# VHH binders against Homocysteine S-methyltransferase 2 (SAM4): the designs that were tried, part 7

Target 1, 325 residues: Homocysteine S-methyltransferase 2 (SAM4), of Saccharomyces cerevisiae (q08985)
Amino acid sequence: MARLPLKQFLADNPKKVLVLDGGQGTELENRGIKVANPVWSTIPFISESFWSDESSANRKIVKEMFNDFLNAGAEILMTTTYQTSYKSVSENTPIRTLSEYNNLLNRIVDFSRNCIGEDKYLIGCIGPWGAHICREFTGDYGAEPENIDFYQYFKPQLENFNKNDKLDLIGFETIPNIHELKAILSWDESILSRPFYIGLSVHEHGVLRDGTTMEEIAQVIKDLGDKINPNFSFLGINCVSFNQSPDILESLHQALPNMALLAYPNSGEVYDTEKKIWLPNSDKLNSWDTVVKQYISSGARIIGGCCRTSPKDIQEISAAVKKYT

## First folded at step 1 (VHH)

Design l5 (framework vhh_lunsekimig_d3)
Fold by ESMFold2-Fast, scan of step 1:
Structure l5 (fold): chain B 325 residues (1-325), chain A 120 residues (1-120)
Amino acid sequence: as target 1 above (325 residues)
Amino acid sequence: EVQLVESGGGVVQPGGSLRLSCAASGSIFSYYALYWYRQAAGIERELIASIDSGGYTNYVDSVKGRFTISRDNSENTMYLQMNSLRAEDTGLYYCARGDWYPSTYEFDYWGQGTLVTVSS
C-alpha cells in the first residue's frame, strides 16, 4: 500500500511518532567508506562505478545501511545529501555544471527511494551554510551574517528537491545561526513548495550555537506569524548532546507550545582523536527509553539519531516509540 | 597544490615560551582536523596535539596544561602556544592536515618542520 501524504498521515494520526534513521555519515565511515571530504557522506555517489555497476562494493554498503535502518524500525529516512550544496559539489568533486549537479541529486533521490520502497517517507536532507565553512557547531558566521546570501547558496539544491515527487519532506539540519534561520523562514511557497522542517544546532545549555535563546527564536516565529511559509511543518534539534537534549526540547515546547517538534541527538559517545576510537560516555545519565519518553511528552512527532547513532540505536528508539505511543 | 608552512621555532631557555604557526595555502583549512607532531633525537615522531574542525582539542600527557593548540579558519592558520618549555621538548615540530573528520585520520599534507631547541 502506497503511503499517504506526510502532513495528512500525521493529522489523521495525531499521536503517531515517526522513527527517523540514524547517522548516515558516521555509519558509512564505520562500514569502511572514506567520508573525509567537504561533500561528506555523498562521496560514494560521486564515482560513476557506483551507478554503472550493480555489484560495486560502495553501492552494496549504502544499500545495506538503508536496509539495516529499515529493519531496525525506521519509517522516515534521509537522502545522503547533508554536504551536497552546488558550491560544495562543484568546488570539491569532478562535477562542475548545474546539469551534472541536478543529475547527481536526482540519482541519489532515486537510489534512496528504491532502497526504502514506497511505504516509507523520504527526507531531502540539506545542511546549513555553516557546514560549508565548518561552523555549524559554533554558529560564527563572521562580522556581517545578515549580508550572507543564503538563498543563492541553497537555490540549486532547493530547486532540484522542489521538483522531485519522490521526496515527502525537506530537512534543513544543524542550523546554528539566527540570520540563516530567519532567511529560511522568509522563503515563500515559490521557493519552498514542499513540507519542510528546521533542525537547530544548539549548545548543551539550550541556546542556538550563535547564542540566540529559544525565547528569541520563538519571538521571530511569532512575529512572522501568518507570513511564514505554510509548508513549515516541524521545528527541532539535531546533532545535540544526548543527555541535555530532553530538557532543550522541552524548552522549545514551552516557548512554542503549538509547534510540531522533532529531535535526533548524537549517540553520547566521545571520540578519542589520538586512539582513533569512539568511547562510551562514562557519565551516561539516560537510556533511549527515558529520552524518547521525554521527547514524546514534549510533543515530538519525528524521533531519530544523528552522529554515531547505529541501527542498534534506532532499534531502541523504535521500541521506546512503540511503548509510549 | 596545498602547502603547509611552519614558523616560530627557535632557541629558548627552560621555562620559556614559543608560539608556532602553521599557515596553509592553496586550500580551505577549516574542513580538516589539524595536528602537531614532534620528532626529538632518538624518539619516533609523536602526535602531541590535535584540533578537529569543530574545535575539539587533544594533547599527549607530557604537554597537557603547558601547550595550547588553536586555529584561525579565516586566516587558514593553526597555532601551538608552548609555555613552561623543558629540555625534553627539544625537537623538530611538524604540522599536518588530514581528513575532514578525525576518525579517518589520514594525512594528506605535511609541513617541512620547524626546530625548537630548549637549552639551559
Scores: ipSAE 0.000, ipTM 0.196, lowest interface PAE 11.9, mean pLDDT 84

Design l6 (framework vhh_lunsekimig_d3)
Fold by ESMFold2-Fast, scan of step 1:
Structure l6 (fold): chain B 325 residues (1-325), chain A 120 residues (1-120)
Amino acid sequence: as target 1 above (325 residues)
Amino acid sequence: EVQLVESGGGVVQPGGSLRLSCAASGFTFSSYWLYWYRQAAGIERELIASITSGGDTNYVDSVKGRFTISRDNSENTMYLQMNSLRAEDTGLYYCAVYESGLRYPDYDYWGQGTLVTVSS
């Protein structure tokens, strides 16, 4: 293997910060793929022509996206599996059996690994229950979120990713509700046998989407102590406000000073609701250089981009990481 | 301007059936995922059913097998067929379209709600 195990590499290189890729779903949308589907960015992989036809336009687009992020400086990249739960796939695609589902995930992981090569790290990306119900930005899981069977929802995807040695890390993204966070943190090594991280979906005022504070999250982690799965490797924030994200990450660092952190915010673009277009960041005083410097000061070990971040954004992140490490 | 208008609520006996309608305007209806929520006395508003632009459906466990969500793109209308109604199904029912999530942060559109009362 051309790469060291991720936890060993980062322990051996305590000043190293890995550059993560950008927003795959929004990048594929920019490249002409229609991702407005329950399986989101996974949609091109559902078509058999993606696998059987070397001239597939979608296959070329996905490969070029990975190549452009690599050329921009990405060192750790995600599988295109944010909304690829068994429930989402079996209810919204022709795939109906666990065997067909496992074949799909294995093929996506193989494709991602082939695109990035053996020297780069690969994250098996998992979206929250909230993404399945379109609540990852509100955290509204109803009146009794503690009664949701999160384990059963995640189980098929977790069992598949646990077995796949091409993955270096499992990433739970945009977790917007404390009960889902508690569920993930409660799972032992038999359920989560690979290094994993949890990315939180956070309001710009620095609370989880459901209103839970960073201090309350830190207390949950402290209370679990040695009971937490030793594979829990990073905690962070993703798909969060560009301008507010450094202060939010610093709050998390102050609450959990020994926790390795990660951050990958949205591009800072503002959506114009009347024109239905994304506009550049109107602030323009903040650059990736400034934001990345602050992330590194707060203990971030992985930095990248979420929604609307392009290869150009990753180039700027990569340059800032090199400058400040 | 996005508008959602619910109708079809009323009083029904336990075990009875009711069909809710949601008439939509101001957006390309066929392209959107559509949702039914309810707000029962003593609990907060919860998602109970959804339907994708392609017609695939999802339900919360408490209504699965009893409720059916459907859409008619030619009439810009979504439906919720409710069978085997229970006292616990009593509440205000809202239809919604959701633009928050991956592409459109913080944009939800709601109807005014329609009251369903299951009692005898």
Scores: ipSAE 0.007, ipTM 0.214, lowest interface PAE 8.7, mean pLDDT 85

Design l7 (framework vhh_lunsekimig_d3)
Fold by ESMFold2-Fast, scan of step 1:
Structure l7 (fold): chain B 325 residues (1-325), chain A 122 residues (1-122)
Amino acid sequence: as target 1 above (325 residues)
Amino acid sequence: EVQLVESGGGVVQPGGSLRLSCAASGRTFSEYALYWYRQAAGIERELIASIYSGGSTNYVDSVKGRFTISRDNSENTMYLQMNSLRAEDTGLYYCAADTYWESGYTSRYDYWGQGTLVTVSS
């Protein structure tokens, strides 16, 4: 293996901040892949022609996306598996068995590793149960969220990723509900045997999508104390408002000053509903340079982009990280 | 929340026509982009038609000139008029709705229907 274990590398290099890739789903959409599907950005991998036909247009597009993020300065990248739960895949694709599902995940991880090489870190990306029900930006899990069997939902993907040595980190993204967060934090090393992080889905007002405050989240973590899985390596925010994100990360830092943090917000673009185009960030007082500087000040160790962030955005993030570290 | 319910599927001979409806409950459609997907046996679910909040439409090439998507925001209903049906049009048809600015991306689906079966057979 050419790379050091991630936790050891960051411990040995306490000032190092890793640059994460951009928003894969929205970048593939921008490149002409139709990701409008319950399996989202995983859709190109479902077609057997992606694997068997070297002239596959989708295969070329996905490779070029990874290459463009690497050229922009990405040092840690994600598998394209945000909405790739067994439930989502088995209900929305020809795949019907755990064996077929495991083969799909193994092939996607292999493809991602081959694209990025052995020197870069690879995150096994896992979206929330909220993404399956289209509630990751509302946190609305219904009347009895405490009764949802999160473990059974996540189990097939978790068991696959735990066994895959090509992954360095498991990333739970856009967690929008306190009961799902509590479930993940309750899982021991037998369930989560690799380093992992939890990215929170938060409103611009600085609370979790379901209304839970950063102080309430910190209290849950403090109450668990030594019972928390020692593989829990980072907490952070993702797919959050660009302009508000530095203050939100700082509030998390103040609530949990000893916790390693990460952040990867949306691009700051605003959608024009009449023209049907994304308009650039109109707030000239906020830039990637300013936002990244503030993230580093709050203790962020991994910084990247989420929805609508492109290789150009990652290049600007990389430049800011180099400038401030 | 929005719940979507499809109707209008059935068995039709090649060259025939069907009109699918997708009715929403819970709140109005006015801000949503609306979509029709088709899932045929042995292939991935395919986006076949889109209609955006401003009324513009897109179609996959195989249905252009044969299928027409429309919406009635006052009735909270979307339609797919299918003409000159072919055996290859057989499949489960799903409607979907998405909000662009609130979800943080343009093509993610907030709501799905249960699907309605269309069978084109001689």
Scores: ipSAE 0.007, ipTM 0.197, lowest interface PAE 8.8, mean pLDDT 85

Design l8 (framework vhh_lunsekimig_d3)
Fold by ESMFold2-Fast, scan of step 1:
Structure l8 (fold): chain B 325 residues (1-325), chain A 120 residues (1-120)
Amino acid sequence: as target 1 above (325 residues)
Amino acid sequence: EVQLVESGGGVVQPGGSLRLSCAASGFTVSSNYLYWYRQAAGIERELIASIYSGGSTNYVDSVKGRFTISRDNSENTMYLQMNSLRAEDTGLYYCARSYDMGYEGWFDYWGQGTLVTVSS
């Protein structure tokens, strides 16, 4: 079955909540793919054997990851392109030209679409400028963040994704700094011609990583008003603390009650910094059932998982979404 | 930009020694949590050694007394000195950095890996 345009589908189905996939980078790492590279989860696609050899081990693993998320209940999934800016690719892989870069992105999108089929939605995933410099969890863009040319950094990936009809939505993930948020919100329909969302990187208490409050973010959006690109479709939080995420999403809902929201937090696992291993959170305050119920109450229309979330997590999210919708 | 580039791998006889290097750019080695991991074919990636910003170190039991992690601030490089090498030490060795923000906002950056082969 052919899929309806995403905005039309959600308008026709006002109670529908779409289940998003889990953490692709961490899942591929768990499956034995070497993601030890600044391009992160994109690394398996850089090798020609991935494309020329159907029996490639990495190709099989990436296909199985998509299939496992689909079987878990995912209805909207991401391209494997979080750290795939032109700058990151050209500095860390054999790819040196814009033409080669566009071919890589087109092939990744085609591969993702082929894995998920025509009835599922596909997000073109874009990480922040901060991911390139390891600042997406601090928001520290230096003394003069307003002088960063965000548009030039994003432009090659944006121009590629804008032209690709296999994508339903563009997702800007883990945005940790108000000046980057303002830049994205300032781009008109000629720059962002597809529906898009912005996922925020936040501390506990609903504060953006750079210290900006949800009220300040809401004020930026209100001040732009009708100047905002009409393709801006969702605002949300991603790769945030599991325990704090329901209260943070509710703070966004209170600040922007008419905004469609999304949420995909990290797993409930905690990192033992002394033993250097991931442990179950023995102090876990919430279950997926509880968290998903609260997200839906706050107006979330897309719910999934980020770092350390597996097909099992997505299965629990899917079950909770079915239970509460 | 953050980059980690490993070097120093190679073929060595059992009982021999190798020194691996991890050249860092985009951050300072002395102020970060830094790690060496290894991965053998068909086996999950294993943490071997770590060094904290304050200089304290940790090792997995199988390498204690044989491997030493260190760093040189002037070269902005982390090292793994490997002595008394065994066939079981064969694998790809990765260096990594993580944020010291606790479990909230945790993220690892990794190098490309360097191959160590201990001859049978």
Scores: ipSAE 0.000, ipTM 0.150, lowest interface PAE 15.9, mean pLDDT 83

Design l9 (framework vhh_lunsekimig_d3)
Fold by ESMFold2-Fast, scan of step 1:
Structure l9 (fold): chain B 325 residues (1-325), chain A 121 residues (1-121)
Amino acid sequence: as target 1 above (325 residues)
Amino acid sequence: EVQLVESGGGVVQPGGSLRLSCAASGFTFSSYELYWYRQAAGIERELIASITYGGSTNYVDSVKGRFTISRDNSENTMYLQMNSLRAEDTGLYYCAKLGSYYDWTPEYDYWGQGTLVTVSS
C-alpha cells in the first residue's frame, strides 16, 4: 500500500519519530566494496554488470545492506548518492552526458525504491559542494566562497530528483559553510519542489565547520522568514560527534524552537591508521538510549546514524525511539 | 602501500621547459583525481593543477596556458609539462592523491617526496 505524503504523515502523528538508516558508505566498505573513490558509495552502480546481472556480487551486497537496515527498524532510507553530483560523475566515471547522468540517477532511485518497498520513505541524498573538494569537514571554501555558483553545481541532481515521484524528501547532507547554506535557503519552489532538509556539518564545540554559530544560522533563517521555500521541512546535524551531538541539537532547538529537527551522528569509533582497525571511542559518554531520548526532547522527528553506524546501531536507535515515543 | 614518486626537476633558464613525472603505485590509479602542488621558499604549499579520472583539467591562473597536466592510466603515471618557465615558478613540486577528510577517520592524503625546480639565469 502506498504511503501517505511525509509532511501529512508527520502532521497526523505529531509524536512519531522516523528511524533513518545507518552509514551506507562505511557499511558497503565493511561488506567488501571499495568506496575510496570520488563518487564514494555510488561506485557499485557505475558498473554495467550491477544492472545487467541480477547475480552480481555488488548488487547482492547493496540489496542485503538495505534489507539489514529495514530489519533493524529503519522507516526512512537514503539513495546511495552522497557524492553523485554531475561534476563528480562526469569527471570521475565513463558517464559524460546529462542524459547518461539522469539515467544513472533514475536507476539508483528505482533500485532503492525496489529494495525498501512502497511503505517506506525514501530520501534523495545530496552531498555538499565541499564533498567534491574534500572540504565538507573543514568548511574551507577558499578566499571567495560567496562567488561559488552552488546552484549550477547542484542543478543537474536537483532537477532529476525534483521530477522523481519515488522520492519523498531531498536531503542536503554535511553542509559545512554559511554561503552554501544561504544559497540552498535562497532557492524557491521552482528550484526545490519537494520537501527537503539541510543537515549541517558541525564541530564538536557546536559551530558550523567554517566557524558560523547556531545562533547566526538561526538568524539567517529568521531574517528570510516567509521568503524561505515552504518545502524546507527539517534542519539538523549529521556525521557529527556522537558524544557532543545531543548538546549541539539542543542549541539548535533553543535558537529555533519551532523548527522540526533531525540528527544522525557518527558511531564514535576512531580509525587506528597503524593497526588498520576501528577502535571504540574511549571518550564515549553516552548510549544510543540516552542520545535518542535527548534528541526527541530537542524536537527531532528523524533519527538515524552516519559514518560507521551499522544495522546493530539502527536496531538500538529503533528500540530507543519506541521506548521514548 | 600507496607510493607517489616524482621525477624531472632540475635547473633551467627563464623561458625554458621541464616535464615532471609522478609514478604511482598501491592504488587503482585510473579511479582517482590527481594533483600537482608547488611550495616556494617562504610561501604556503599551493595547488597548481589537477586532473580527473576522465582527463578534465584545472589550473591556477598563474600557470594557465604555460603548464599542461596529463595522465597515462596504462603506465600509472601523471605528468606536468612546464613551458615558458619564470623565476617565480621556482619551488618544490609535489604530486598528490588526496583523500576525504572525516572526523572519524584520518586524512588519507598521499604525497610524493617532491622534486625541485629552479628557474635561474
Scores: ipSAE 0.000, ipTM 0.166, lowest interface PAE 13.7, mean pLDDT 84

Design m1 (framework vhh_7mjh_2)
Fold by ESMFold2-Fast, scan of step 1:
Structure m1 (fold): chain B 325 residues (1-325), chain A 122 residues (1-122)
Amino acid sequence: as target 1 above (325 residues)
Amino acid sequence: EVQLVESGGGLVQPGGSLRLSCAASGFTFSSYAMSWVRQAPGKGLEWIGRIYTSGSTSYNPSLKSLVTISRDNSKNTLYLQMNSLRAEDTATYYCARDYYDSSGYEWYFDYWGQGTTVTVSS
């Protein structure tokens, strides 16, 4: 393999920080793809013309997005599979069987690997159960969240990604509820056989969207200790306030000093609901240079962008990572 | 000029059924996913469910067996059918227009109706 196994590479290079790509969904939307669909950024892959017609406009757009992130300095990139659960796909597309679903995921992974080449790392991206049911704004998973069968929801996508050797890492993104976090951490190596990370969805005031504090999250992880799947490789924050993110990551570092961390915050832009456009955040206090420096001092090993982050943002992240490592 | 107007609320007996309507105007209704959200007295907002442009639906698991969301694009109208109502279903019910949060990871609501009140009491 052109690349070393991710955990081995990072162990051999303790000062190395990998640059992650930017916000794929927002980037595809900016490039003209209509992502307002239950499967979101996966929508271009649902059309057979994406696969059969090399002149497909959507195919060119997705390739150019990957190429632009690579040119910006990205070293580890995501599959375009945030809202690609079996439930989401089978309810909202023509795909009805596990065989068809597995074929879709395999083709998306193959496409992503072909775009980035053999020397870059690839993350199999998985969104939270809450993304399917519109709970990210509250983290409110109902009256009995402990009774939700998270495993059944994730199982088809997990089984597919576990056996796909083109993936280096599985990323659970924007986890907004403590019971979902506990469920993922409870799964053993038979369920999660690849290195994985958990990215937390955090309110701007510094707690998980369901109100759980960072200290409470750290305590859950400490209490589980050696019972946690040894493939749990990184804990991080994403879809989080740009300005607050360094302090939140530092809080996790202080509480879990031996945990490898990652961070990929929102761009700091705000959406104008009247004009239907994103505006620069006039209250944005930090530069990428400042934020990346703080992330590295807190032990971050993977740094990128989430919401509204473009190849330009990734260039700035890459430059800062090189400067401070 | 976007307007969402809920109707159909009122007093209903425990175990009863009720259908709420939301009349939309000022935008191309068929091009947007739509949600129902409720707020019980003194409590936070609780998302009920969403209907996509395709007609597919997604529900709060706590409420899935009790509610059905549908839409009539020819009338620019969203519906919420509720069955087996309980006292705890007493709330103000809001119709909301979904905007896909192109920040990449959530749906959010950019327009809300004024709400219609449902009281479940004997």
Scores: ipSAE 0.000, ipTM 0.243, lowest interface PAE 14.0, mean pLDDT 83

Design m10 (framework vhh_7mjh_2)
Fold by ESMFold2-Fast, scan of step 1:
Structure m10 (fold): chain B 325 residues (1-325), chain A 121 residues (1-121)
Amino acid sequence: as target 1 above (325 residues)
Amino acid sequence: EVQLVESGGGLVQPGGSLRLSCAASGFTFSDYAMSWVRQAPGKGLEWIGRIYWSGSTSYNPSLKSLVTISRDNSKNTLYLQMNSLRAEDTATYYCATEDYSYGLRGYMDVWGQGTTVTVSS
């Protein structure tokens, strides 16, 4: 392969920090694609014209987004598959069979790999069960979250991504509930055969959305010990408050000093739910330079952006990474 | 296509009880979290509570002892039971679905037309 296996590359280069892409869903929205749909940013891939028509406007927009993130300095990028569970796809699109679903995922991965080339890393992006029920930012999984069959929900997408050699890493994003975290950590190498990370959805006060503390999360990991899947490669925070994120990541580092970390926060913009517009955050106290420096100090190995982060944000992250590594 | 229709409002005396209904059509009701929101005359929107697809409920702490939200998935209907009504509960009551947009917390996607509750002697 043109690129070394991700874990080997990072082990061989202990000071290397990979630059991740920005918020694909919000960036596609900024470029005119309507993503207000249960399958979110996957919506342009549902149309057959995306695949059959080389002049497709949506295909050009998605390619230009990937290219702009690459030009900004991204070294590891995501497939556009955050809300692309079998349940979400089969209930909200014309796709009704597992075979059709696997074909969709395979084509999206192929498209992403073709856009970024063979020398960049590719993450198979998986959103939480909470995203399907619109609870990834509240963590409220109901009265008996321990009884939710997370494996059955994730299984079709997991089995597809496990088999796809174009993926370097599987990313579980915005996990907001301890029972979902425990479920993922309980899965062995037969279920998760590729390196993977877990990105936590956390409050501005530094606890998981459901109220679980970083110390409690660390205790779950320590209690599992050698039973944890050896493919568990990174733990981190994503789609978190820009200003509070460095302190939150440092708390995670203090609780788990031997764990490789990652962080990709929101841009700092705030959504006005009544006016339905994004507003600049007048309370934004930090620059990307300052935030990235602090992330690196806490042991972050992958740094990028989440909601409302653009190629300009990734360019600033890339410059800061280069400056501090 | 997606439609929510509230009913059951009207005049009720202080201390009385009232049950509001919200009839849903045009989507798979059982797969969506549903919320109740109210707006008193000349005031902003006040969230009352929600019921998840699982049947679990979450309430505004200031209203928790006064209201109960339930659903009947076989009838595609959402309910709001209100007890010990006060003059300050006079408002237009809306039912709403949750937004699926990434990064939006508690944003209401589709709203009904509302049903008016007046608490007066």
Scores: ipSAE 0.000, ipTM 0.176, lowest interface PAE 15.0, mean pLDDT 84

Design m11 (framework vhh_7mjh_2)
Fold by ESMFold2-Fast, scan of step 1:
Order: sequence, then C-alpha cells, then structure tokens
Structure m11 (fold): chain B 325 residues (1-325), chain A 124 residues (1-124)
Amino acid sequence: as target 1 above (325 residues)
Amino acid sequence: EVQLVESGGGLVQPGGSLRLSCAASGFTFSSYSMSWVRQAPGKGLEWIGRIWTSGSTSYNPSLKSLVTISRDNSKNTLYLQMNSLRAEDTATYYCARDTYYEFGSGYSYYFDYWGQGTTVTVSS
C-alpha cells in the first residue's frame, strides 16, 4: 500500500507514533562491515561491486539490515548517509566531482527505497559539521563558531535531497552547537522544501554539547516564530544517554509544548574502556517499555534507536509504542 | 575501585567565592575528561562544565562567568572555582568521570562514576 504524505498522515492520526530504525553504523559494524572510515556507514556503497554484482556480500548485508529493522516493526527508516557530505566523500573516496557525488546519493536513496518498499517513510540522513571534524559529541567548533559557513558545507547534500521525491523527511542529526542550529533554522523553503527535523546532540544532563540550555534553544525558536521554515516538523534528541534521555525530552516539551518531538537514544549499554567491550544496561528499572512510555507522554511522534541499537531493540520499542498508543 | 570524593563545600555569603576539590583514585586520572554537575534542592541535575584530557574546558553558558574548572594530574585532583555566588547557587555539587566509546568518526559520552557530592549553601 502506498503511503500518505508524512505531514498529512501525522495530522490525520494525531496519536500515532512512528517507529524509526536502529543504529545503522553500529549494526553494519556488528555484521562485519569495516566502518572505520571518514564516510563511516556509507563505505559499502563506495565499492563498485555493490552496484554491479547482485551477489555482493556488502549488498546482502545492507539489504538484510533494512529487512531486519522492517521485520522488527520500523515504519520510518534512514538513508545510510550520516557522514556523506561532499567534502568527506571527495576527500576520502575515488569520487571527485559534484556529478559523481549526486549520482552516489541518488543511488543510495534509490537502494534504500527499494529495500523498504513504497508503504514506509524514508529519511534523508544528514550529519552535522561537527561529525566531519569529530566534534558532534563535544560541540567544540572552535573560538568563532559563528564564522563557520554551514550553508556551503551542507549545500551539495541539501540540493540533492531537496530534489529527491523518494525522500519523505530530511533529518539533521546530532546537532551539537547553537550556531549550527541557528543556521539550519534560518534556511527558507527554497533551501528546505521537504519536511525536516533537527536532532540535538545533548549532554546526558540536558544541555546541548556546547553548553546551550534547552530554554535557550526554545527562545531562539520562539524569537524566530513565523519566520521559521514551515517545513520544520520535529525537534528532538538522538545518540544521547538512554538513562537520561526521558528527562531531557521532557525539558524540551516543557519549553516548547506545541512542538512535535522525536527521540532515538543509544542502547543504554555501558562501554568497558579497559576490556573494550559493551556491557548490558545494569539498571533494571530502565527498559524500552518505561523509556518509550515517558517519550510518548512528552509528545514524541517518532521513536527509534541510535548507537548500539539492534533489530531486537526496535522490536521492543515497537511493542512499547503499540502498548502506549 | 574507582572512587571520586568531593570536598570544600559549606556556607558562603552572597557575592563570595568557594573552591571545590574532587580527589580521584582507582584509575588513570590523566586519561579521562572530568565534569562538575550540581543539583539544587527540589530541582534536576545541571551540568556545570567539563575539562578534557588536554586541559581545555567547556562550560554551561549560564554559568561560564561564575566558574573555572582546572585539574592537577600529579595529585589526581579536579577543581571547581566559583565566584560571585548567589542564593540560587545553593546545591549539592558532584564531580563525575566522563567516558566515551570511539567508533568510526563518532563518540558517545557518558558519566560512568560520580562522587557522593558536597553541599554548598549560599545564604546571608
């Protein structure tokens, strides 16, 4: 069955919560793909054999990842394009021209759409400037972040995704700095003609990575008011602490009670830095059931997972969403 | 056994200054970024700031003019200098150990260990 436009679907179904997929990069790493590259989870698409050989091992792995998230209950899924800026691709792969770059993005979107079918929603995933410089979890953009030309950095990927009707939503993920947030919010419908969301990279104690408070972010949004692109559809948090994320989302809800929210935190696993392994969440009171229940009460319309979240995590999220909606 | 022990809290008058210390043991202190966090009575946790392994600092903008974080790796000690204290700065202050997992180009930051806290009361 064909899908309704995302904005219409959510307006027609005001209590519906969409289940988002899990952490693609960490899931592909778990499946044997080497993602230790500046283009990260996009790396399997750089190989010519991915496109020319139906029996490609990487092609099978990526297809099976999408299929496993769909079977787990995902209703909206991302393109594998978090670290896929023109700058990153042209500096770190054989692709050197804008036309080759546009062909790569178009093929990735086509592949993602073919994997998920026509009845599921597709997000064009865009990582922050901070991801290019490995600062998305610190927000440290240097002494003069207001001088960074965010528009020129995002422009090639934005122009490509803006024209691609196979995308339902553009997702700016892990935005860790207020000046980058302000830049995105300043772009009008000619730059962002599709529904979009901004996922914030927040410290586990509820401030943006650069130290900006949720109240300060809310004030920026309120000050812009009707000047904000009407395609700005969701604000949320992603790749944040599992245990602290419900309180952070609630702080956004209190500051912006009419804003549709989204959340997709890390798995809650604790990394053992000495043994170099992930250990299970030791807090038995915190489960996907309790976290999802609180997200829904705070106004979340899209819920999924980020780093270390697997199809099993998405199945638990899906079950909780069904239980509380 | 990772252990963090805060000290230096107490009563201070409005406009006064106070320096808190956090003594770390059971791990290689110089290899970790460290943070200060506070909780006012009946309020949620509020992040104050972080000091990286390099010695660089990042602060909550609402508190940046009031605080300075430093460390002495030879003493395994973290410090929080507070100036121009106000009644609303009354809180329990915690030091916390930052950790991260490096993957591809990304990191996930967590607080894996916390101190017991030290109480600062700003009152005349």
Scores: ipSAE 0.000, ipTM 0.152, lowest interface PAE 11.3, mean pLDDT 84

